# VH-VL binders against q9h9l3: the designs that were tried, part 17

Target 1, 176 residues: q9h9l3
Amino acid sequence: PRKMVAIDCEMVGTGPKGHVSSLARCSIVNYNGDVLYDEYILPPCHIVDYRTRWSGIRKQHMVNATPFKIARGQILKILTGKIVVGHAIHNDFKALQYFHPKSLTRDTSHIPPLNRKADCPENATMSLKHLTKKLLNRDIQVGKSGHSSVEDAQATMELYKLVEVEWEEHLARNPP
Short names: E, the ipSAE of ESMFold2; O, the ipSAE of OpenDDE; V2, 0.75 times the mean of E and O plus 0.25 times the DockQ between their complexes.

## First folded at step 7 (VH-VL; framework fv_nivolumab)

Design j49 (at its last look DockQ between E and O 0.72; V2 from the best seeds 0.00; counts 0 for: pae O 5.1 > 2)
Fold by ESMFold2, look of step 8:
Structure j49 (fold): chain C 176 residues (1-176), chain A 122 residues (1-122), chain B 107 residues (1-107)
Amino acid sequence: as target 1 above (176 residues)
Amino acid sequence: QVQLVESGGGVVQPGRSLRLDCKASGFTFSSYGMHWVRQAPGKGLEWVAVIRYDGSKTYYADSVKGRFTISRDNSKNTLFLQMNSLRAEDTAVYYCAKGQYRYDSTGYFDYWGQGTLVTVSS
Amino acid sequence: EIVLTQSPATLSLSPGERATLSCRASQSVSSYLAWYQQKPGQAPRLLIYDASNRATGIPARFSGSGSGTDFTLTISSLEPEDFAVYYCQQSYNWPLTFGQGTKVEIK
């Protein structure tokens, strides 16, 4: 049976004026929410803006952080052949410089049945924080310390489980 | 609610070993980085070591590198400090301290134990 | 490593007075600085984190300010229980370090 994981990433600003988003943390959890991978990652380019208010990344985290090339290799080995769940997951794949098969990708920001459970417009793009509070009665991304990619990956997996049977059946009937 | 209880302190001769335990309750132990901080009698505070929430990474003050080992058992909610090759300057009250940030070993210490005294003397 | 220097070493004041404690870092620590209170025979107690945020349960008379290298803890009106030693601590880089302490004592 095909195994399922959830992923979440945090990015910092690199390039001119810090406008390029570069991977600085990646967390991967299994179906039960157990952490399979959680590393702070040193981008290949100089960090211009840590974006700490949102990313939770500080200079201290970059001390002995895993170089991007090594981290990418580790992460891709975990993702290969698996159903990968994320929230606005295209941003995570872009930061990884990676393409995952569409048939094996699940994006909780674009699942109509999930929006219906939250009593939200079916085609709206809903934030992870909002869905998690409404459907799981959990507060994530609390305070000014930025996001935790471990928390966010765990929440994303739990949200997907709420619609897993329905959505997997839908995708089987409607292959991408 | 949150409680940290150290044990294992005592009097030992220089060059000997001692192990400290810290039992935790009132929070999800496996979600937080844990630290040891020490205070020599009449002196200030010195950070000693940290271990990541899952036990996979550690960092040490230079004064204890190679002699002390921090570890944890998340199934028992227990933090450990193995202290080898003890020196007189290791004499201190040793505090178990909880990191403030979930899934993050950096930051500050929002809860502390009562401390356990380690005395290294002839 | 980052050295934190606290001033003054001792501050002698009466209850009701305003206390102003300083912490200076040997290099910028951004806003990654905390303040702790310690009474004799007790563990330290977190007062302020990230330079200016009060920890849970800390009375409003405690406030922190500053960034970069210069930081201040202010106690707006001293209560009898506030006479203690205060430490600053940076979390900008490894190793984590503390200042040497400021003792606030009854005049």
Scores: ipSAE 0.687, ipTM 0.888, lowest interface PAE 1.5, mean pLDDT 93
Fold by OpenDDE, look of step 8:
Structure j49 (fold): chain C 176 residues (1-176), chain A 122 residues (1-122), chain B 107 residues (1-107)
Amino acid sequence: as target 1 above (176 residues)
Amino acid sequence: QVQLVESGGGVVQPGRSLRLDCKASGFTFSSYGMHWVRQAPGKGLEWVAVIRYDGSKTYYADSVKGRFTISRDNSKNTLFLQMNSLRAEDTAVYYCAKGQYRYDSTGYFDYWGQGTLVTVSS
Amino acid sequence: EIVLTQSPATLSLSPGERATLSCRASQSVSSYLAWYQQKPGQAPRLLIYDASNRATGIPARFSGSGSGTDFTLTISSLEPEDFAVYYCQQSYNWPLTFGQGTKVEIK
């Protein structure tokens, strides 16, 4: 079986009025929750909005941040050939300017069995925070210091593990 | 219960080296950034250094940069501070401090050790 | 570095009185400010984080307010055990810095 990793990214605002979401942190964990990658990343353009309340990114984090091009190379090397689990993962891939094969992608924001287990509408898009609380009885994204991408990646992996068998069987019968 | 116990303090001559240890318990040590904060006798608090939860990054105060090295052994729940080229102005109680937020090295200090005294004197 | 200036240097009050401590930053630190209490011979204890959040186990008489450059720690009614030195600390930028402290002493 292919190796599985979970990814979570934090983005800051660049470009005019800070409307461009640029990668500023990326965390990748393995199936066991071990951190494979966790780096602050320096966007190629000037940061207009750190979006700190959500991203947790502060100016001080960019002092020794890894340049985007370098970080992207490192991240892609890790993701290549693996099943990649994430929550609303299209945002992460967009920020990375990279799109993983759909057949090897697992988005916990779009897994009906996961929502069902959490007593949520199957076709609804639920937050990672909500699902984590309901299914893992764990609080994430607490406080005003922003999110921890490592913590979020770990939570995402744990959530997926709850429905892994069922969902993998479903995908096998219904390949994208 | 979170506990932090510093050790290794003592009296040393200027120019000498000293290593401090901090043994942590009561929390997942490998999930938190750890700090050293010092306090000269009768003076205020001064942040010294921080190390990320995984040891991958360190930051130092300018006053100790190039002389002090912060490190950690997550398998032993232990934080270290290697102090080289010690100066009289390094005389202080050195506190081990836990970062408040998981995987964040730039937060606050929610738990402190009782400190260990380092005296640099000729 | 960001310099935090606390005032007053010493605050002399009686038990039951209201204490108001100030911390001013040389530049904006947003809400990334904490308050610590330190009693003689003891390590500091976290009171407030993110300017206004009370740490676990901290009595309700302690409160923090402010944002940007001006912050306040308030003790609504001083208890005997509250007489100590109080420090503010910013986590907005490197290096992390503390104020010089305010001593709250018995009048």
Scores: ipSAE 0.019, ipTM 0.688, lowest interface PAE 5.1, mean pLDDT 93
Fold by ESMFold2-Fast, scan of step 7:
Formats: sequence, C-alpha cells, structure tokens
Structure j49 (fold): chain C 176 residues (1-176), chain A 122 residues (1-122), chain B 107 residues (1-107)
Amino acid sequence: as target 1 above (176 residues)
Amino acid sequence: QVQLVESGGGVVQPGRSLRLDCKASGFTFSSYGMHWVRQAPGKGLEWVAVIRYDGSKTYYADSVKGRFTISRDNSKNTLFLQMNSLRAEDTAVYYCAKGQYRYDSTGYFDYWGQGTLVTVSS
Amino acid sequence: EIVLTQSPATLSLSPGERATLSCRASQSVSSYLAWYQQKPGQAPRLLIYDASNRATGIPARFSGSGSGTDFTLTISSLEPEDFAVYYCQQSYNWPLTFGQGTKVEIK
C-alpha cells in the first residue's frame, strides 16, 4: 500500500505591502499523526508582514530557520511518491513552488462525502476548524497566537481517515 | 493537574558536573517546548535553555553555552539539564518551566516546578 | 540581548491601594511581554501574557498594558496576597530575558 502523509504550511507576507505569500513553516505527519517534518523556513525575500494572528510566526522563529531552498528539498523528498493529504492544499503546493500529481493528492476542502458527514453542502469549501469541530469534536486554531501547522496536519489526516475507504473507491472508479 | 518536579540539585565544587531532572505530569509532555530558568540567591530570573517538543532543537543563553546540555525523554516525561564545568556564578535555584503554546517553543511559561538548589562552592 | 528595566525597585503600599509597575525595554518588543508574580520560597506564577491578556485563574484586578518599549502592570486594589516580587519577561527575541523585578511590600 502507498504511504500517506498530511501536510500543512504557514505563510508570511513578502513583496510590496506584504501581499506575496511565502513559506515560513511546514509540518508533515504520517498516517498515525506522528511528526515526520516540522521546520520554520526563512523566505528568500524580506519579510514585510508576519501575519502572526494566522501564521503563528514571529521574528523569534526566524532565528536559525532553515533557508527556503534547503527546506524545499527536504520537504519534496518526503512528499515524492506518497499520497499527500492537505486542506486547501493548492496553497501549500504554491508556497512550495511544487507540483504534486493529482492522482496522489487528497484535499479535505474538496471531498463531498466529508462535507456530507458534517451536514454541510457537498460542494462548499468548509474551513479546517469547522470540519474538525463538527466531525472530531475538537477545537483547533484556538487563541490569538496563530495556527499550529502540526495540529492542522494531524486534524487533516484524521478527517481524511473518516472518508478514506469511500473516497479511494470513488477515485479508483473516477480517476483524476 | 499540571506538575513539574525538579531533582538532582546539591552542593558541588567548581569545575565538577551535575545533572538535573524534571519529571512532568498532567499534560502531553511531547507536545510542548521545555525550558530551564535559574535564580541566584536574592537575585532575579535568568533564562538558561530551551528544548523543542520533539527534542530536535535546543538553544542556550551565552553564559552556559558549551557547558550545559538540555535534553528530554518523551517516553518518560522527563527533562534534563547536564551541567559541566560548573562555576560559582552558576549557584542558583533551577526551575523547570513549561512553554505555554503547543508545538511552539517561543513565548511564556505557564507552569513552573518548585525549583532545585545548586550550590557551587569550594 | 534585550534589557528590561523595571521601576520602581520597591513599591510600599497598603491593602486597597492601586499599584502601578513599569517595565521598559532597550528596544521594541512589540507586544511580546509577560508579567510574573513570585512570593518568597515559591516559583513564579504567570499573570499576563502578550502585554494585556490575563492568564488562566488570574483575578480581574490584574491588568497589563503597553506596546513597543513601555509596559505597565496595574493592580487596581491590592489584596494581602498580592505583596510579592513582580517580573516582566520579553519573548520578542533570543535570548529570553527578564526584568530585575519590582518588590511590592506592605507599608
């Protein structure tokens, strides 16, 4: 069986007025929720806006952070050939400047059976926080210090496991 | 609830070594950064060292860098501080302190142990 | 390293009075500042984090304010158990640093 991992990234603002999203943290967990990778990542561009309320990233985290080019190589080595689960995962892949095959990508923000279990419209894009509370009865992204990418990756894997059998069967019959 | 208990303090001669242990209970130890903070008799607080929740990264105050080593055993819910080449100026109560935020070693200390006294004297 | 300077060194007051404690940073720490209370023979206790948020279980009489380089801890009406030493701490940059403390003592 193919190995499966879940990923969640945090981005900071770079470029004019901090409008560009640059990778600043990446967390990857295995099927059981054990951490395989968790690093603060130094963008190649000057950080204009830490977006701390959402990212949880502060200047202190950038001290001895792994440079983007090195982190990207480490992350891609882990992701290559695996089924990668994420929530709105296109944002993470964009920040990584990486293409992952659609056949090996699972996006919990676009799985109709998952929304159905949460009593939400099947084609709506629901937040990770909402789905996790509704289906796992667990609060994540709590407080004013920003998100924990480790907790988000763990929650994402657990959410996927709720529909894994059903969704893998669907994908086998309807390949992307 | 949350409890941190230090041990291993005592009287030691300059140049010798000592190891401090901190046993944690009442929270998921493996999810939090852990710190050592010391306080010399009659003086203020001084941050000493931090270790990340998974043990993979450490950071030290310049005054102890190269002499002290922080480590942890998540299977035993125990934090350690190995103190080598001890100096009179290392005399202090050493506190084990829990980082406030899950999976983040920055920030503040929401729980502290009772402290263990280390006296470096000739 | 960021130096935190607390003032006054000692504050002599009676129960029921308002206490105002100051902490000044040698450079901006944004809002990444905490306040701790320490009683003789005891470990410190977290009171305020991120400049103005009360920690769990801390009475409403404790409040924090400020940003950048100037911070204040206020105890609106001193209770007997509030006579203690108070420390500020910054989490803006490594190494983490504390102020030298303000002793609030009974007059």
Scores: ipSAE 0.598, ipTM 0.871, lowest interface PAE 2.2, mean pLDDT 92
ESMFold2 (binder alone), look of step 8: mean pLDDT 94; pTM 0.955

Design j5
Fold by ESMFold2-Fast, scan of step 7:
Structure j5 (fold): chain C 176 residues (1-176), chain A 122 residues (1-122), chain B 107 residues (1-107)
Amino acid sequence: as target 1 above (176 residues)
Amino acid sequence: QVQLVESGGGVVQPGRSLRLDCKASGFTFSSYGMHWVRQAPGKGLEWVAVIRYDGSKTYYADSVKGRFTISRDNSKNTLFLQMNSLRAEDTAVYYCAKGSYRYDLTGYFDYWGQGTLVTVSS
Amino acid sequence: EIVLTQSPATLSLSPGERATLSCRASQSVSSYLAWYQQKPGQAPRLLIYDASNRATGIPARFSGSGSGTDFTLTISSLEPEDFAVYYCQQSYNWPLTFGQGTKVEIK
């Protein structure tokens, strides 16, 4: 029902010693948590470090991956004009080489009321895993096989919904 | 609680077709990749095919590519394997297997059906 | 394709003895290796996933170790119900592949 989506991206290491973060998976869910987009994405540069412990990306995922330029176009069509929710979302936008209007961006790592509900300092940057466990009583990013960007996007949307009314009121009084 | 029940196995002549069904229960079927794994009599396990949780992507072993089609109906919690142009070498017990990682194709198999025997014989 | 080679093909032991089963991959599979137990007439049962994690309900006597190309399944003290065929499986690259199996039989 709302023109709101949540996004989470996974990055792999490219460039010297794998220090460059390149987009390798993107998941987008709607307000209810249904998947709108979920693709493995082939970076234009050679992958040096899959960072599998965090990304969940393995070589087999790259065989059928969508090239970066094509994936970027698909993703931007979904995001344009919508309220986009994410956690530390500037990393996702950087990997996408994309600018999304600040007025339509919601970052669950920088919402003081959300930290307050979790009994955390309002100005601290808390991990998605911690906030999800504390507020939703749900374990995400379990094990050593990497994170699911679908699971992370779903958790991010659900966390935002806990503070949506009060945060939208705040933004209306204090436009970005 | 998790249960996978295969059906549709039987005896068929070479060159014919057969469809296998797998009914799933006890988990959110639409969130997991589903696989078919086969085992020829007295032999080891061979991976056959996978379908992504949303049905958008499929992968096949080279031995069945172009002949077998994997599909799913998430509204009915059912996985299918359409087997065309069957060969004697396709004789095996066919297992329906659940991928372990939610929203991923590449997991290990945490649950298996009991299997259904397909015999291709003239 | 990644070939998994299990050794020995057959392991003849008595109840109470330690069983050590090997699985070697033709190329690195990182830690993306699982172990299954199969008894005659039954479907395989997951024992170990991601090289070393026990599946739900699997007794502590089963343990897995290894990474890269060399993996081991250990049964510390064989129970009568442990005499079965054991398969390793990699999920690192397409196609997914299994080892040929190790039969653990009563001496």
Scores: ipSAE 0.475, ipTM 0.832, lowest interface PAE 3.0, mean pLDDT 91

Design j50
Fold by ESMFold2-Fast, scan of step 7:
Structure j50 (fold): chain C 176 residues (1-176), chain A 122 residues (1-122), chain B 107 residues (1-107)
Amino acid sequence: as target 1 above (176 residues)
Amino acid sequence: QVQLVESGGGVVQPGRSLRLDCKASGFTFSSYGMHWVRQAPGKGLEWVAVIRYDGSKTYYADSVKGRFTISRDNSKNTLFLQMNSLRAEDTAVYYCAKDSYRYDSTGYFDYWGQGTLVTVSS
Amino acid sequence: EIVLTQSPATLSLSPGERATLSCRASQSVSSYLAWYQQKPGQAPRLLIYDASNRATGIPARFSGSGSGTDFTLTISSLEPEDFAVYYCQQSYNWPLTFGQGTKVEIK
């Protein structure tokens, strides 16, 4: 079977009033939750707003951070040809300026069976925090450092594994 | 219960080397950055070095850069500080300290070891 | 590097009195400042993080305030066990730095 990884990215604010979301951290884990990639990434534009409450990123993380072009190359090399799991993953791909084939993309924010297992409406967009608490009995995104992209990627993979057999069978019969 | 236990301190002559160990228990060692902080006799605290949770990145204070090497073995829950080219000014109690942020190395020191004394004298 | 300057160097007070300790940063550290307590022969203990948040298990008499360059640690009513040296520490930028300490001693 095709290799599977999970990804989660953190963004900082660049551009006017910090309204542009620029990649500043990326974490990728394998099927078992082992870290394959985890780097702080220096945006090519000036950082206006670290968004630390959510991103967990501070100025010190940017010291010797990997430049965006180099990080993007490293990340895409890992993602290419693999099934990539994420939560609201379109945001991560947008920050990476990358197109990943829909047939190899799994978004845990849009998997009806997963919501059903969490006793949530099948077509609702539930947060990663809520699904993780409900289905894995684990609290994530707690504390003052912001989100950990490693924890988020690990949780996302574990959530997908709960519906993997059912969802892969569905996709085989209903290709995207 | 979180515990950090340092060992390896002692008396050493200038120019020599010494290795400090710190054994951790009571938390998922592989998920946290680890620091070394020192304190010269009768003086204040000085941050020395940090190592990321996975061992892939390190940062050092300028006073020790090029002489000290921080490392870790996550399979043994152990942190190390290899100290080379020791100077009289390196005389201090060396504390092992846990970073407060999970999967980060830039937080505060929420747990500390008891410290181990390193005396550099001729 | 960011220099943290603590004042006063020594504070002589009696049990029951209020202690107010100052920490000034050479440049803004936003809210990324912590306070530690150290007793003779012991490792430091985290009291306050992110300027104003009490660490787990720390008594309510300890409080922190401030942002930017000016920070304060307040002990509302000194207990005998509170006579110690107190250090501030910034986590805003490398290298991580501490203030020189304020000794709170019995009058």
Scores: ipSAE 0.398, ipTM 0.805, lowest interface PAE 3.1, mean pLDDT 90

Design j51
Fold by ESMFold2-Fast, scan of step 7:
Structure j51 (fold): chain C 176 residues (1-176), chain A 122 residues (1-122), chain B 107 residues (1-107)
Amino acid sequence: as target 1 above (176 residues)
Amino acid sequence: QVQLVESGGGVVQPGRSLRLDCKASGFTFSSYGMHWVRQAPGKGLEWVAVIRYDGSKTYYADSVKGRFTISRDNSKNTLFLQMNSLRAEDTAVYYCAKESYRYDSTGYFDYWGQGTLVTVSS
Amino acid sequence: EIVLTQSPATLSLSPGERATLSCRASQSVSSYLAWYQQKPGQAPRLLIYDASNRATGIPARFSGSGSGTDFTLTISSLEPEDFAVYYCQQSYNWPLTFGQGTKVEIK
């Protein structure tokens, strides 16, 4: 079958008042949760706000980080032609300045059957942390040091696997 | 229960080499960055080196760059420090230290080994 | 490299007294500062991380505060087992660095 990967990106604040989200870390795992890519990424613009509480990014992570243009090329090589799973994945694609076909995109924040299994309203946007705790009985994003994008990508893949058969059948009948 | 056990310390002549091992148990070794920290007799703590959870990235203190090499074998839950061109000022207790946050090779250390003494003397 | 300066070098107190230990950074480390306790012949033990968070198993009498360049470790009422050397450590930038230590000893 078509290869599937899960992605999670972390962004820092650049531009006026740190309001622009710029890619600062990307993690990609395969179907079994093995790491295919995990790099800190240096934005081309000055970092105004590390957003460390959420991103987990600190100044030391930028030392020897991969420049954005190089990282983007490496990441796109991995994503092209694959089904890409993410949580609120539009934000990741925006930070990558990349368009991935909707037919090959799976967003675990917008899969009604997944919310139903978690006893949540089908059309609500639930956090990755909540869904992972409720459905997989695992705590992710632990502590005050921000998120591990590897851990988030692994959790996202495992969540998708819970609804994969049902959702792929739905998409075959209702193409995006 | 998390345990880190260092071995390989001893007395060596200046200019010689020594390898330290750190055997880990009680946690998923392949998910955590690992560090070496040393302490000269009667002195404070000095950070030496770090290796990322997957072994792909390393960083060193300037005092040891080009002489020391940190490495790991995730299949054996073992961390290594290869010390070449040893100097008298490398005399210290060497601690293996575990990164506290999964998939993060920077930060603070939640568990330490007991330390192994390296004495460089003539 | 970021230099951390601890003061005082030695703090002589009696059990039951409050201990206040200072750590100053040569440049801002934001909140990325940890505190460790070390007893003779033993490895260091993590007390506080990210300036103010107590590590697992650490008694409530230990607290940390501060941000930027000025940090404080407070022991509200010293117990006999608290007499030790204390180190601060920054994780803001490479290389990771420690302060020179403050020895808390019995009067």
Scores: ipSAE 0.334, ipTM 0.791, lowest interface PAE 3.6, mean pLDDT 90

Design j52
Fold by ESMFold2-Fast, scan of step 7:
Structure j52 (fold): chain C 176 residues (1-176), chain A 122 residues (1-122), chain B 107 residues (1-107)
Amino acid sequence: as target 1 above (176 residues)
Amino acid sequence: QVQLVESGGGVVQPGRSLRLDCKASGFTFSSYGMHWVRQAPGKGLEWVAVIRYDGSKTYYADSVKGRFTISRDNSKNTLFLQMNSLRAEDTAVYYCAKGSWRYDSTGYFDYWGQGTLVTVSS
Amino acid sequence: EIVLTQSPATLSLSPGERATLSCRASQSVSSYLAWYQQKPGQAPRLLIYDASNRATGIPARFSGSGSGTDFTLTISSLEPEDFAVYYCQQSYNWPLTFGQGTKVEIK
């Protein structure tokens, strides 16, 4: 069977008025939820806005952070050839400046059976927090200190596992 | 219930070494950053050191940098502080403290140990 | 490092009175400010985190407010067990720092 990982990235604001989203943390977990990678990442550009309420990134995290070029190489070695699960995953790939094959990408924000199980409209884009609470009875992203990308990646993998058999069969019949 | 129990404190002469242990229970130890915070007799709180949930990253207060080493053994739910080249100003109650956020080493401390006294005197 | 200055150093009050404790930061800490209570011979106990959120099990008489450089801890009606030393702490930047403490003592 093809190996599967889940990813979640945190981004900070760089560029004019913090409009650009730059990678500042990446977490990758395996099928069982074990952490394969979790590093704070130093953007090559000046950080204008830490976006801490959502990212969980603070100035102190940058002191020992892995430079972007090095982190990107490490991350891509883990992702290449695997099925990669994420939530709104295109944003993570953009921050990584990476194009993962669509046939090996699973986005839990765009899986109709998952929304159906959560009693949500099939074509709606639901938040990771909402789906995790409804389907796993687990509260994630609690408080005002920002998100844990490890917690988010683990929740994302568990959510995908709820629909994996059904969705893989659907993709086999309807290749992207 | 969450419990943190420190041990290893005592009286030691300047220039010597001492190791503190902190045994954790009641939570998934391997998922949280752990800290040491000290308090000199009759004084306020001073942050000393942090170690990431997986043991791969550490950070220290300037007052102890190069002399103290924080480490952990996740298989034994135990946090350590190795204190070398001890000085009179290191005399304090040392608390181990749990970081409040899962997989985040930043620090509000939701649980504290009872503390262990380290006295550095000749 | 970020310096936290607490005022007053000592509050002398009677049970039932309102206590208002201040914590001022030398630079903005956004909302990354916590409050702790410490009684003699005991470890500190978390009261408030992220400026205004009560920790689990903390009575409703405790409330926190503020952002940036100016923060307040309020105890609406002092109970006998509330007479203790209170510390603020910032988690915005390294090193983590605490205020010098405010002692709330019985009049």
Scores: ipSAE 0.028, ipTM 0.643, lowest interface PAE 6.6, mean pLDDT 90

Design j53
Fold by ESMFold2-Fast, scan of step 7:
Parts: C-alpha cells; sequence; structure tokens
Structure j53 (fold): chain C 176 residues (1-176), chain A 122 residues (1-122), chain B 107 residues (1-107)
C-alpha cells in the first residue's frame, strides 16, 4: 500500500508586528511513529515573535537551524507521493508554500468518524489536544514551554489509525 | 527510577585521550538531549557539551571545541564523551546530565549522574 | 556567551533566617533561568526551573522570581540542610552557562 507519514509544523511570527506565520520547525513521523525528519528551520525574514508559549521555539533553536529553502526541499522529498496526515494541515502546507494533492491528504481536524468516536459533533473542528485526550487518554501540549511538533505528529498518526479503515473506504467511494 | 551512571574517569598525562561513558535507565533515552557538565576541584559548574535526542546535532563550549566529541548510542542507552588533547585545565569531575525537554536539547537538567573524576597531570 | 553573575559570593546566616540570592545576566534570558543546589561531594540538584517553577520534591520554602536580566532565589526560613552552594543557569542561548555560585554558610 501507499506509504503514509504524519507531519506537524511550528511557526514563528515575522513581518509587520509579527503577523506573518513563518515555518520554524517541522517534524515528520512514519506509520509507527518513528521520526523521519525533525529540524529547526530558519525563516528568510527577521523573527519578530517566537510565539514560544505555543511553538516551543526560542532564539537558541535558530543557531545553525536549516535555512528555509533547504529544509523545504528536504521535506518535499519526504512528502511527495505519500499519504500525508496532519491536524489542520492546511496551515502546515501554507507555511511550507507547498501544494499536496487532496487525494493524498488526511486532515484529522476534518474527519467526521473521528469526532464521532470522541463524542463530539461530527462537523466541528476539534483541537488535537482534545481528540488525543478523549481517544488516546494522553495529555499533549502541556505546560507553558510550548508544543512539541514530534509529539503532535505522533498523536496525529495514532488518531488517524483509529479511523483509517473506515475513512479510506469512504474516500474510495467519495474521492475528493 | 531515573539513573545516570558515569564511568571511564582516571588519571592521564597531558596530550593523551580518555573516553567517558554514561549509562542511562528509567526513561526513554532516545527522546531527550544529553549533556556533559564539569566541575574543577573547588570551582563552579561549567557546561561542556550537548547532543540532540537523535544524535544528529551537537554543541560545545569554546574551551573544548575541536578536542572533545560527544556521541550517543540510543540502542544501548549510553552517552559518550571522547576527550582528546587533554590539558591540566580539563581536570574536573564530569557529570552526565539529562535535558528536561522531550525532543529538544535545550533546557535545565532534571537528573544528574554522580560524576566521574578526570585528573590530567604528569 | 551570556555571563551570569551571582551575588553575594558568600552568605553567612543562621537557621531560621531568610536567604535572598541574586543572579544577573549580561543580556536578557527571558524566563529561561534555573537554580541548582550542590552539597559537598554530591551532584547538583534542580530547585527551580523557568525562573519561578519549583521542581518536584523541592520544599515550599524555596521560591524563584525575576525575568530578563535580574533573578532572585529566596529561601524563606533556612533549615540546616539548606547550607550549600547555589548556582543559576541560563538555557536561553548557546553555550549554556552557569553563574559562579553563592555559598550559603552557617554563621
Amino acid sequence: as target 1 above (176 residues)
Amino acid sequence: QVQLVESGGGVVQPGRSLRLDCKASGFTFSSYGMHWVRQAPGKGLEWVAVIRYDGSKTYYADSVKGRFTISRDNSKNTLFLQMNSLRAEDTAVYYCAKGSYRYDSTGWFDYWGQGTLVTVSS
Amino acid sequence: EIVLTQSPATLSLSPGERATLSCRASQSVSSYLAWYQQKPGQAPRLLIYDASNRATGIPARFSGSGSGTDFTLTISSLEPEDFAVYYCQQSYNWPLTFGQGTKVEIK
């Protein structure tokens, strides 16, 4: 079967008043949750706001970080041709300035059966933290030190695996 | 229970090499950055080196750059410090220390080994 | 590198007294400052992380405060086991650095 990976990105604020979200970390895990890629990424623009409470990124992480253009090339080589799982994954693809085919994209924030298993409204957009707690009985994104994109990618893959058979069947009958 | 056990310390002559080992247990070793911190007799703490959880990135204090190499074997839960071109000023107790942040090599040190003494003298 | 300067070098106090230890950074470290206690012949022990959070198992008499360049460790009422050397450490930027230490000794 087609290979599957999960991705999670962290963004920092660049541009006027830090309003632009620029890629600053990307983690990719395989089906079993093993890390395939995890790099801090140096934005081409000056970082105005590290957003550390959410991103977990600090100035020291930018020392010898991989420049955006190089990191983007590495990431795209891993993603191309694979089924890519993410949570609110549009934000990750936007930060990567990348188009991934919808037929190979799985967004755990837009899978009705997953919300149903969590006793949530099927068409609501639930946070990764909420779904992980309800369905995997694990607390992620805990504390004030920011999120771990590796933990988020791992949780996202495990969440998808709970509905994989049902959702792949649905997509085969209702192609995007 | 988290344990860090250092070994490999001893007395060596200036210009020689020595390797320190640190055996870890009680936590997922492959998920945490690991550090070496040293303390010269009667002096304060000096950070020496760090290695990322996956072994892919390292950083060193200027005093040891080019002479010391930090490495790890995640399959054996073991951290290493290869010390080359040793000098009298490298005489210290060397501590193995665990980084506090999962999947990050920064932070504070939540667990320390008991240390191993390295004496560089003629 | 970021230099951490601790003051005073030595505090001579009696059990029951309040100890106030200072750590000043040569440039802002935001809140990425930790405090350690070290007794003779022992490895350091984490007391406070992220400037003000008490580590697991650390008694309530220990508290940390500050941000940016000025940080304080306070021991509200010294117990006999608190007479030790205390180090601050920044994790804001490479290389990681420690202060030179403050020795809290019995008067």
Scores: ipSAE 0.379, ipTM 0.812, lowest interface PAE 3.5, mean pLDDT 91

